VHH binders against Type II nicking enzyme V.NaeI (vsr). Designs and how they scored, part 8

Target 1, 166 residues: Type II nicking enzyme V.NaeI (vsr), of Lentzea aerocolonigenes (Lechevalieria aerocolonigenes) (Saccharothrix aerocolonigenes) (p50186)
Amino acid sequence: MSDKSSRAAARARAHASGTYPAPLNAGRSRNMQANRRSGTKPEAALRSALFKLGYRYRKDFLLRLGDGVKVKPDIVFTARKVAVFIDGCFWHVCPDHGRQPTTNEWYWSPKLRRNVERDRTVNQSLTNAGWRVLRVWEHEELQDAVAAVVDTLHHLEHGFDTSAED
Short names: E, the ipSAE of ESMFold2; O, the ipSAE of OpenDDE; V2, 0.75 times the mean of E and O plus 0.25 times the DockQ between their complexes.

## First folded at step 4 (VHH)

Design d4 (from c1 with G50D A59Y E100V L108E; framework vhh_7n9e_1; at its last look DockQ between E and O 0.25; V2 from the best seeds 0.00; counts 0 for: pae E 3.3 > 2)
Fold by OpenDDE, look of step 6:
Structure d4 (fold): chain B 166 residues (1-166), chain A 121 residues (1-121)
Amino acid sequence: as target 1 above (166 residues)
Amino acid sequence: DVQLVESGGGLVQAGGSLRLSCAASGFTFSDYAMYWGRQAPGKGREWVSDISGSGGSTYYASSVKGRFTISRDNAKNTLYLQMNNLKPEDTALYYCAKDVYYDSSGYEDYWGQGTQVTVSS
């Protein structure tokens, strides 16, 4: 196991030498974190809230789909086949908070594009496999995220297909 | 441990061709997009091309579009870059990189040491 500390040191050296993209500037870092729920990571908060409501789910559950796609949703309801993702505003290019980096564009632009493309691929793969996909932005209020998940689960139980025609 | 080893670089004349390879190990190769980048002398790094894990999606920098072709052999854990109609401005150290999936733990990048491509006029 490569020592986590050694990797961190290597990264720091790479940053210092300019061979690896420097950390985002303080402004961007703040922007990426500014919408995070205070005190708890969005995924942890949502999990906790759902658990308190009596819902049981899987976390860190690797879905292996028939087309070879592998994915770990933040929350998995296996019986109902619901996969919930909590997407970071920066990495998943939130329409409200996502920004194209101006620094190290050569590094970030392709990565962000690929992340978005991956999301699409994962969504399609899950859908093809009969899963309901729910994506929540990290900036969304906890209550809204909870409501979205609960509503999705209830609609599935009552046979209401809330498939938003995207 | 993730390893990426580039090969296939060399000296070529303008208009010539080269095929670069990147041998990958230490991860499930097909699960990740792969990138080619380059760094010319005295310049910053430049994105060249990338390909999805399955190989179904490819993208190219405008400077190489129509001349370079990215591909991969997932059975061999190898990434390729076919470079045709090479130009002096293509002279650079070419490196391959593994895509990263960002999760709550952050991200870690991997790249090779690179292979030198020199195009003479």
Scores: ipSAE 0.732, ipTM 0.910, lowest interface PAE 0.7, mean pLDDT 86
Fold by ESMFold2, look of step 4:
Structure d4 (fold): chain B 166 residues (1-166), chain A 121 residues (1-121)
Amino acid sequence: as target 1 above (166 residues)
Amino acid sequence: DVQLVESGGGLVQAGGSLRLSCAASGFTFSDYAMYWGRQAPGKGREWVSDISGSGGSTYYASSVKGRFTISRDNAKNTLYLQMNNLKPEDTALYYCAKDVYYDSSGYEDYWGQGTQVTVSS
């Protein structure tokens, strides 16, 4: 969705400054994005659900970690130090839906390995800096993802139950 | 705005060495993994080597492991490929590339135009 204009702009910018050969897998990337059910990104759905439940968070918040790692989690709870990532199944090679393409393997095999390696590095850096990291696959049901976030937040608040004395 | 300019290619006899450089501009160099690829006559493109943004992790194709060394100088925004014990099979157009992290829609890696390496008998 809207990826054609972004790709065209990237190509035009590369050509204006020099040359930028596209990978042979451009069609595969578009196809994977077009397979999204509603065009609504999973992170937007999760953010909306948490907001409706009364949770407040930051999105697109840059975290600068002491070891030089920089990251923008999909959802950040700054006071509680919880970072939430919504991982696409293809890009992060989920155990259920991950694929190692046989076409253009020269591009995709190292690309997917680098993504997995960066996920590991980010998780370690965040944990070392005192953050709790939650990663949720895009294939998870929304209510399960919400429950995982809420449970993580309540565990850090030492089991506080907001409905206990209603 | 992203520019990647390779240099250091040329003609070399088998067993010789070359050092390729890739000058990067238009982005924060240390934030991105970088890689070298090559395109040989009569073959498709091949991945050769990549290096993490910090320089702490490096990987090599089996065909070049032990002979090629990737490195980067983040203060000079420059990526390097030291190629030793060159073989005629290493003859190719070598290009550097900026890796783009995949958690957003559809952005592609950026590639340079390449520098020619020709290894003669």
Scores: ipSAE 0.448, ipTM 0.812, lowest interface PAE 2.0, mean pLDDT 77
ESMFold2 (binder alone), look of step 4: mean pLDDT 81; pTM 0.814
OpenDDE, look of step 4: ipSAE 0.688; ipTM 0.890
ESMFold2, look of step 6: ipSAE 0.258; ipTM 0.693
ESMFold2 (binder alone), look of step 6: mean pLDDT 81; pTM 0.809

Design e1 (from n9 with G104E S105K R108T; framework vhh_7n9e_1; at its last look DockQ between E and O 0.01; V2 from the best seeds 0.00; counts 0 for: pae E 6.1 > 2, placed apart)
Fold by ESMFold2, look of step 4:
Structure e1 (fold): chain B 166 residues (1-166), chain A 122 residues (1-122)
Amino acid sequence: as target 1 above (166 residues)
Amino acid sequence: DVQLVESGGGLVQAGGSLRLSCAASGFTFSDYAMYWGRQAPGKGREWVSGISGSGGSTAYASSVKGRFTISRDNAKNTLYLQMNNLKPEDTALYYCARHKYYSEKYPTFDYWGQGTQVTVSS
């Protein structure tokens, strides 16, 4: 079953895991969604909105995390150690663009996922180095994405939180 | 710049075989898990197969398991998909995608190619 209630529930589950923001409202402002192609990142709207609100960040900033681990988050707040990634919604796994197969089975097997994450663990390396990781789907409404970034930055000013795998 | 370029598509009869290639450049290929996906006419995008950075682990969608084989040659920065016993339902634009490494419940990606067309006639 796919409808607005089903998608809202999927977003709530993703938010409860600490990975993705909860929706703020059902209104429309700007959809960040784009066909992702080689050499492009659909994040300009989020960067522009944050800049207009007075936030300072780096783009294309290489983080060196030790033990040879290097990452380039889409948006980096160096002083607050917040790394933001915008995830592509490529196939039927995304809560908003995917649909549940009749077997309710994700196509990516747990064994492959475990071995892929073992090969390179960017989130764990970032967390171990004291970074908060925020992930935003490229299909999110602009204001929801902005609120998630602002909430993360505000939380660090009044307390500490680190993302972890569920 | 990151580039993924697919090739090897074409027209084949049902029961036939094709081998797709994806040439990767602009990043350390062996550091990344890779995926094949496809988009059939008038349909949404579908995950087909995935392979770990080392090539030691693979997974397949149930619709292609036993017929398709994903592989990679890290010395040549190339991802492959061997497709055997093709069916008309395999007709689609096939593209490779790069895994975006993070601790999460779902596979995610940050780059994909323009795709190569596979058409399977009855």
Scores: ipSAE 0.020, ipTM 0.444, lowest interface PAE 6.1, mean pLDDT 70
Fold by OpenDDE, look of step 4:
Structure e1 (fold): chain B 166 residues (1-166), chain A 122 residues (1-122)
Amino acid sequence: as target 1 above (166 residues)
Amino acid sequence: DVQLVESGGGLVQAGGSLRLSCAASGFTFSDYAMYWGRQAPGKGREWVSGISGSGGSTAYASSVKGRFTISRDNAKNTLYLQMNNLKPEDTALYYCARHKYYSEKYPTFDYWGQGTQVTVSS
């Protein structure tokens, strides 16, 4: 059975058991699935811009923190210990665009609350481990997101630092 | 030897404009992202703007966004900063710097100039 067929069967079982709501339509299902995919348009754009501006970073890098928390930021500066997340407005409950689901609220409301709590836990864990956390919303302008990352990196270097590598 | 030489600074009134230049030599200019930074009296150095090697990507600090424009002429090995609507808080020594390309490690920049003074009077 192809990996796709297995996933479809698992979804069907989840629907039948009421553990996962059936999509209202195929379009919403696709959009929801697309939002889960790594390498979203905003993510790719930010990565490309930073790369062109000279910055180097890790993608899809799994951080294993001392408290057992595992996290995969969208952009990781390992030497500088900066973790950048590009948060979806729906999944991470953006103050500007986050909406409570009107359909299947019984499923989505608890799930979204759990996601927000997870984000808090991840942020705290990273901070405790000496990482600087930067979260950017998917709706933010690319230039603003770039500026935020660059600003964060430069502040860690005590500004416009040209000190030679010892 | 890598050299960066800034020029174009001066005294201007608030609301005025300046255009800074940075002449680069000693390396393939187009292969590097270039940046402007500044240091105000009593403050640390801060980044102002950045531009990719080809000039296709730019970045601006929030404090200068919409007022400053970074550009480059790779044929002339020159970096520019057009500064419009200048404010007293823009008073600083302005530096151009070469980004340490291909590195994730500190520092971000490997070379910079001596700077050019910009003074904005109220």
Scores: ipSAE 0.816, ipTM 0.943, lowest interface PAE 0.5, mean pLDDT 87
ESMFold2 (binder alone), look of step 4: mean pLDDT 89; pTM 0.899

## First folded at step 6 (VHH; framework vhh_7n9e_1)

Design g1 (from d4 with A33Y; at its last look DockQ between E and O 0.43; V2 from the best seeds 0.00; counts 0 for: pae E 2.4 > 2)
Fold by ESMFold2, look of step 6:
Order: sequence, then C-alpha cells, then structure tokens
Structure g1 (fold): chain B 166 residues (1-166), chain A 121 residues (1-121)
Amino acid sequence: as target 1 above (166 residues)
Amino acid sequence: DVQLVESGGGLVQAGGSLRLSCAASGFTFSDYYMYWGRQAPGKGREWVSDISGSGGSTYYASSVKGRFTISRDNAKNTLYLQMNNLKPEDTALYYCAKDVYYDSSGYEDYWGQGTQVTVSS
C-alpha cells in the first residue's frame, strides 16, 4: 500500500493501543465552539462586514517574509501591508478566556505554549517587513473588530497630522 | 508524506549516555517546532523536550533538565536528543514529533514509531 496509507494505519494502531496521543478534536477545542456568539465563525463575520463596507482584501493569503517566515493572516490588505488575525481564545491562550487543558495536559500545555511563541515570532517578522499587524480575539464584538480594522487602515492612510487635510 | 524515523536507542548502564536521532522528510523541516516524547512501560505518555524551527528556543521537562539536550541540523533534516547521566526511570519508548501549528486549519501533529531506550542499574 502507499506510504500515506501505511502511516495512517500506523497512527490508527497507535491510537487504538494508547501508545501515543490522539488529537482531542480535528484540531479544535470545545472552548472555541462555546465562544461563538452569532453561530458564525468570527473571521467570516468580520470579512463579510468589511466587504459590505466596500473593502477588498485577500483571505488566507500566504505571505513569505524575507526572513524565511511564512504566514497566512485571516485578512490581508496587500497594498496597505495590513495583516489581520482573528485569534481563537483556546488556541492562542486569550488572557480573558484561556484555560489550562484538563485532558492530555502533557500534550496540550506545551503545544499551546508553542502556539503563543509562534504568534510572537510572526508578529515580529511582519513588523520587520513593514506590515502593520492587527490581532482580534474571537470573543470580541463584531462592530468593535470592524472599527479596529477601519481605524488601522485610516491611520496608515493618514500617517501624519490628519488635521492638516481638513 | 511526512515521515519521521527515530534511531539511536539501546541498552545502556545508569550514568551513561545515548544520542537519539530523528530523520525527517516530506515537509520543510526548518518551519516547524519538533519535540520528543516518551512512554515508559505501564506509564502514561510524557512530553520530554521541544525546539523551535530555527533552534533558537528549547524547552525541557523538569525530569530531564540539565541531563538532556535537544538540537537540530536543518541542513540534514535531523532532530537530536543527547541524553546524559541516564537513570533507570528514563527507560521508555522515545518518539519524535512534528508540531503542527493550529490556526483554524485543523492540522494534526505527526509522530514517529519510536526507538527503545533501556537503562540498567
């Protein structure tokens, strides 16, 4: 059988035997599901709201930064070099809603730490490459998230004293 | 496909040393945290150590700090674990793993099949 099939079979046997950890879900936690306020994924709601306001952007666009870092922000304004991330409270350890896992802690605690560290590396690499980075927690109200994006775009558009334009 | 192959396990006397290797293929090795885990007979699974893609950040379980050193050679796509001053309680199946960053895509970590380390007293 193919290499892909043999690895899948080996993983299934290991999971059945309890030899090594299985993911708790298909890469998601219950905490992320519990934080949905509208029943719609936060990134989809934000994208829709911005689109209705006339903004155009790329979604899931891979950025290859000059230092070798690669990242796919949730929303990318390529001309303005603005990268927007919608961070899940569980996966990115939100200060307000982050919680220690109680199952498979030996696996999840180090993994969540690595996620936070990668977030920091990505932010630094983007900033060093001239990008403005905006991170929005999934628990934030939609209107507040929209306002933050719009303010960021407006600020970059007028990077100097805006009173002189009036 | 992702492939992780551990080697370097064996039988060693307490106080001795071993160096484990993990040959990686099927992905851009330097982009990912890698880690070592272990499982002793009749015991639960344990995270041992991890290392960032560049090698600039390393972390260790308290049970191995000061005795084990994780490293990587990104030119050879190989992860290492230098284990010094080995103790009988280090006896376990050691496996390497590719950490997959979760950002809503639903990716899963990948594990090797492991290499046995047995420390005699």
Scores: ipSAE 0.375, ipTM 0.770, lowest interface PAE 2.4, mean pLDDT 77
Fold by OpenDDE, look of step 6:
Structure g1 (fold): chain B 166 residues (1-166), chain A 121 residues (1-121)
Amino acid sequence: as target 1 above (166 residues)
Amino acid sequence: DVQLVESGGGLVQAGGSLRLSCAASGFTFSDYYMYWGRQAPGKGREWVSDISGSGGSTYYASSVKGRFTISRDNAKNTLYLQMNNLKPEDTALYYCAKDVYYDSSGYEDYWGQGTQVTVSS
């Protein structure tokens, strides 16, 4: 069995035994999967839009920070030290769309807390390393996300730093 | 492959102490939150405590706060749970778990097989 198939089987067993929270329905499963860090529709759209505007960036670029933190932003501008994250509303607990699961709270409540805390740690680590951090929610309109990135880059190039710490 | 092996469980009298260990392998230990969960007989799973990769942040369930201490030794790839002033209601199978933020492989955490803790009255 391929590693992938083995993992799928393990996950299915975990769901069946109740050791891992099973999705309540197919919709929730899809939603959780859609909130994956890489390869999401919003991510691809933003990358494409920026590329069309002439911007060049790194994707799947692992940043190894001096404090030992490792992070892979969705979009990395290495020369300008800008890290862009596209955050899923569920996993990163969007104020507008994030919700606390009502089932398997023992798992999800601390899980989501840890995720948010990790984001804070990553943000701080990046900032300490001289990186500008820009986080965009997956629910944001593409045009707004593009504008936010472009604006951030523009201000850095012109010596203006108006970017808010997220 | 990620492996988690718990140890240190046993039978203890109320008011006693135990120290659980979890040996981790198959991943960069310090990069991940680790946590303890437990499952009492006839009950669902319960979150007990978690600790950040660096060990700088720790959290506890209200039921164990002040009695349990989570810690880790990243050099030894080991997670610990010091349990003091144990109570009969602490009787459970205790699981060590690796947090998964998300990666290309999925979003599910990894759990060990657990170690049994029994607290007698």
Scores: ipSAE 0.713, ipTM 0.910, lowest interface PAE 0.7, mean pLDDT 86
ESMFold2 (binder alone), look of step 6: mean pLDDT 81; pTM 0.816

Design g2 (from d4 with S52Y; at its last look DockQ between E and O 0.37; V2 from the best seeds 0.00; counts 0 for: pae E 3.5 > 2, grease 24.9 > 24.2)
Fold by OpenDDE, look of step 6:
Structure g2 (fold): chain B 166 residues (1-166), chain A 121 residues (1-121)
Amino acid sequence: as target 1 above (166 residues)
Amino acid sequence: DVQLVESGGGLVQAGGSLRLSCAASGFTFSDYAMYWGRQAPGKGREWVSDIYGSGGSTYYASSVKGRFTISRDNAKNTLYLQMNNLKPEDTALYYCAKDVYYDSSGYEDYWGQGTQVTVSS
């Protein structure tokens, strides 16, 4: 067995024994998909909508920040230095839809806190590097997400900053 | 491949101290939050402490707060846990873990085999 396959088997055993939390597939489905737009992932839908409006952006673009932090926003406007994230309601602990798992709380409670803390750190690092950060929840309507991005870009182009700090 | 190797465990009397170390390799150590967990005999795993990549933020379980200190040396790729005023209830196998931020590839963390800490009455 390859090392990779051996590790996968070990993980499966760990999940079965409760040693390591099994993926919360059902929980993830409930928490992340409950308010998703039907038919398309939020990030893909937003990218498509923006593209149709004539906007050009980078996807899968790794930003290397001066403090050594590496981030990969869902949408990057390099010239205007705007980073857009589409955040899952479960993983990023949406105040409306995020829920604390009832299984393996010892793992998930600190884990979700770590995720939120990572977001905070990323936001701060981006801001320090002169980037505007825009985070959109996956449950938000496409038109609202588009409007938020367009508004942000428009204000930057015209020297207005009406965006609230995240 | 990610590797985490814990050390520093042992037998200590109540009120004593231990310092655990975790040697990390196979990833950019400074980019990730690290944490300690433990598992006492006959009990489930318990979260102990978190430290973030920059080393600026730390968090502790209520059961160890004020007694344990998590730290890291990014230059040495090493995570530490200073344990003071140890209690019998601190007896456990202690695990060092690398946080994995959720992405399209999954969310499973990495941890070592652990080091045994035994606190006698």
Scores: ipSAE 0.342, ipTM 0.725, lowest interface PAE 1.3, mean pLDDT 83
Fold by ESMFold2, look of step 6:
Structure g2 (fold): chain B 166 residues (1-166), chain A 121 residues (1-121)
Amino acid sequence: as target 1 above (166 residues)
Amino acid sequence: DVQLVESGGGLVQAGGSLRLSCAASGFTFSDYAMYWGRQAPGKGREWVSDIYGSGGSTYYASSVKGRFTISRDNAKNTLYLQMNNLKPEDTALYYCAKDVYYDSSGYEDYWGQGTQVTVSS
């Protein structure tokens, strides 16, 4: 089996766990990377956009979870229990850009695996503690990232919680 | 200062066992994943095994799975590698390492100086 098949399976698992929204367009999703080339970091751009829309959040806020897991999300809405991460494509092995390095594979292959496994553990621990986790790739368009955060926050305020079977 | 000090290496006959220790200081040990690597003379480096801070998740290179067991004692700030059924191919300098969660900032993992394991035929 090809590495495309393995990456597709990883993405499907992330969507099933509620970790990432489906990308709207992989080619268009490179807009946040283009914004990064203009000298604005993706996390700073997302924070600024949310602040201008009137949202208030914590940054650099350490969460200590009951199972011993510690994490510092890029954006934290403490009252609503929403944690937002902006994942670098290389370090978190995104399906589109996360190529395994050719040199020093003995070091990088297990290191990148450890990063991915830590992401899974953090997501599970946050979910078990009642947090909504939203992970956005750095390559995604800023407007899409903002919409995902806003939808998550408004969905929680309206108490949306439908039964299975429909 | 971060320090990692390996011990427990030595000369052992094939089929024998050794237990390596890595004494850690200068950081909150339980917050970090730890791993063992090795390098045989004249050969490339090889990853051997990982253990995460909770001690619940462990991973092994296929060449050692079923023979080696990684463990940690967070109260003693010590990482262990139990090596059973040793083979001459396991002859190497074994080093422990502290994994640094790396998203930016340019920090590399910290490595110990290593302890020599020599397995005779």
Scores: ipSAE 0.244, ipTM 0.693, lowest interface PAE 3.5, mean pLDDT 76
ESMFold2 (binder alone), look of step 6: mean pLDDT 80; pTM 0.802

Design g3 (from d4 with Y102W; at its last look DockQ between E and O 0.40; V2 from the best seeds 0.00; counts 0 for: pae E 2.2 > 2, framework grips)
Fold by OpenDDE, look of step 6:
Structure g3 (fold): chain B 166 residues (1-166), chain A 121 residues (1-121)
Amino acid sequence: as target 1 above (166 residues)
Amino acid sequence: DVQLVESGGGLVQAGGSLRLSCAASGFTFSDYAMYWGRQAPGKGREWVSDISGSGGSTYYASSVKGRFTISRDNAKNTLYLQMNNLKPEDTALYYCAKDVYWDSSGYEDYWGQGTQVTVSS
């Protein structure tokens, strides 16, 4: 069974047991996925685009930070200490597309809160460890995501501290 | 395999106390937030409390705030719920759950079998 098939089966079992709240209707299911880029996974698209531009990076790279935090960014530039995350709009509560579920709130609300809290913790931990953190929303255009990463890398290479303009 | 085993439930009079435990195995316990939930007879599931992996952050449902305390011992891979000033409305099957970091790899939820708490009037 493909890894994908195994995951689908696991979700189906979870729905059947009532452990994981099943979507009440197709509309709600769509809401969870509505911001996904059609055709390609956002992270794969970004990786491919960066690779085509000549950038080399690590994927599936586990960072073990000094404070005990473990994190696996979608894209890691180890030499330049840049960690890139592609965040889902629902799970990471995108300000534009994130929604608080009206059904099974008992399940979703604390999980979403913890996800956001985890993001903050990870960001802080990475920053403390000298990493630059880039978070890209899944709804963002590929070219914008690429531009953001490239811009960050260029600024680090040329010593342009963009932090002074805020 | 992830395993969660709850214990400490029982029959208690209103105003009494219980301490629930959840023994965890099959994962790095300290890396994950943990949750307590409950289900009363004829009612849906309810979130009760959760705690971060480090234990530094805790949250409570309004219905239990001030009465219940969530804690964890990462060295023992154990989650706790101290329940004080118990009320009949606290009667439920109590579950512990492992948090899941949602990423591109998917989502899998883990709950224990639960421990029954019954509060008599």
Scores: ipSAE 0.717, ipTM 0.903, lowest interface PAE 0.7, mean pLDDT 85
Fold by ESMFold2, look of step 6:
Structure g3 (fold): chain B 166 residues (1-166), chain A 121 residues (1-121)
Amino acid sequence: as target 1 above (166 residues)
Amino acid sequence: DVQLVESGGGLVQAGGSLRLSCAASGFTFSDYAMYWGRQAPGKGREWVSDISGSGGSTYYASSVKGRFTISRDNAKNTLYLQMNNLKPEDTALYYCAKDVYWDSSGYEDYWGQGTQVTVSS
């Protein structure tokens, strides 16, 4: 059975069952198929590393913003108003691993557009509500992600410096 | 259970209008983007239009832009598609769908059963 035949069969099964097709080789498929024992989620690894360094935060805490936007960041520092997101490369179309769909374009193209636009709306709403937003790609190395969070928190504790990145 | 029930389809002459409705239940309607898709006889499925959870952003396929208007009433848990200046090529089964973005469980959209629209030549 070729890859095209397998995709056709998958689409037929999804149609018959009332479920829609999943991308056969997209990052969402990779993330959903990850084995717990072999694939520690990036957000869990980052949370654990921050906890070991003495940081305390809320996990998956729902924020209800005054403009009607609701968001559940992966890590929330409520007192410091810092919201951290770990973005999947497929769902958020990262520069290195993001892909435009070539299978089931009728479904995936508008879906990825909606995801990117949701990201922008969330960032703006959080910023307008006085939150600092940090987004980290799932492909980033753990130590780099930790450093980014710590740097963000450090600058807030000691005020803003004049550098553009903070 | 998520339930999406479309209505408002029927037979209409070319140039006419229809308004489709989609009654939603089993979830917090205003939290989710919603969309309309369609499938013409013997053809593949296509996306028609979508609308954000708040209703603040709307998008349309090029084939329907300027003729179709998507809207929602979050107090009534209802999605709408106003279809004007209908053409025979708009003949299709129209279905509404719930977009799943921030619900990590499932990762898959939910679709209704659809309502038939037939546009006479």
Scores: ipSAE 0.378, ipTM 0.778, lowest interface PAE 2.2, mean pLDDT 77
ESMFold2 (binder alone), look of step 6: mean pLDDT 81; pTM 0.816

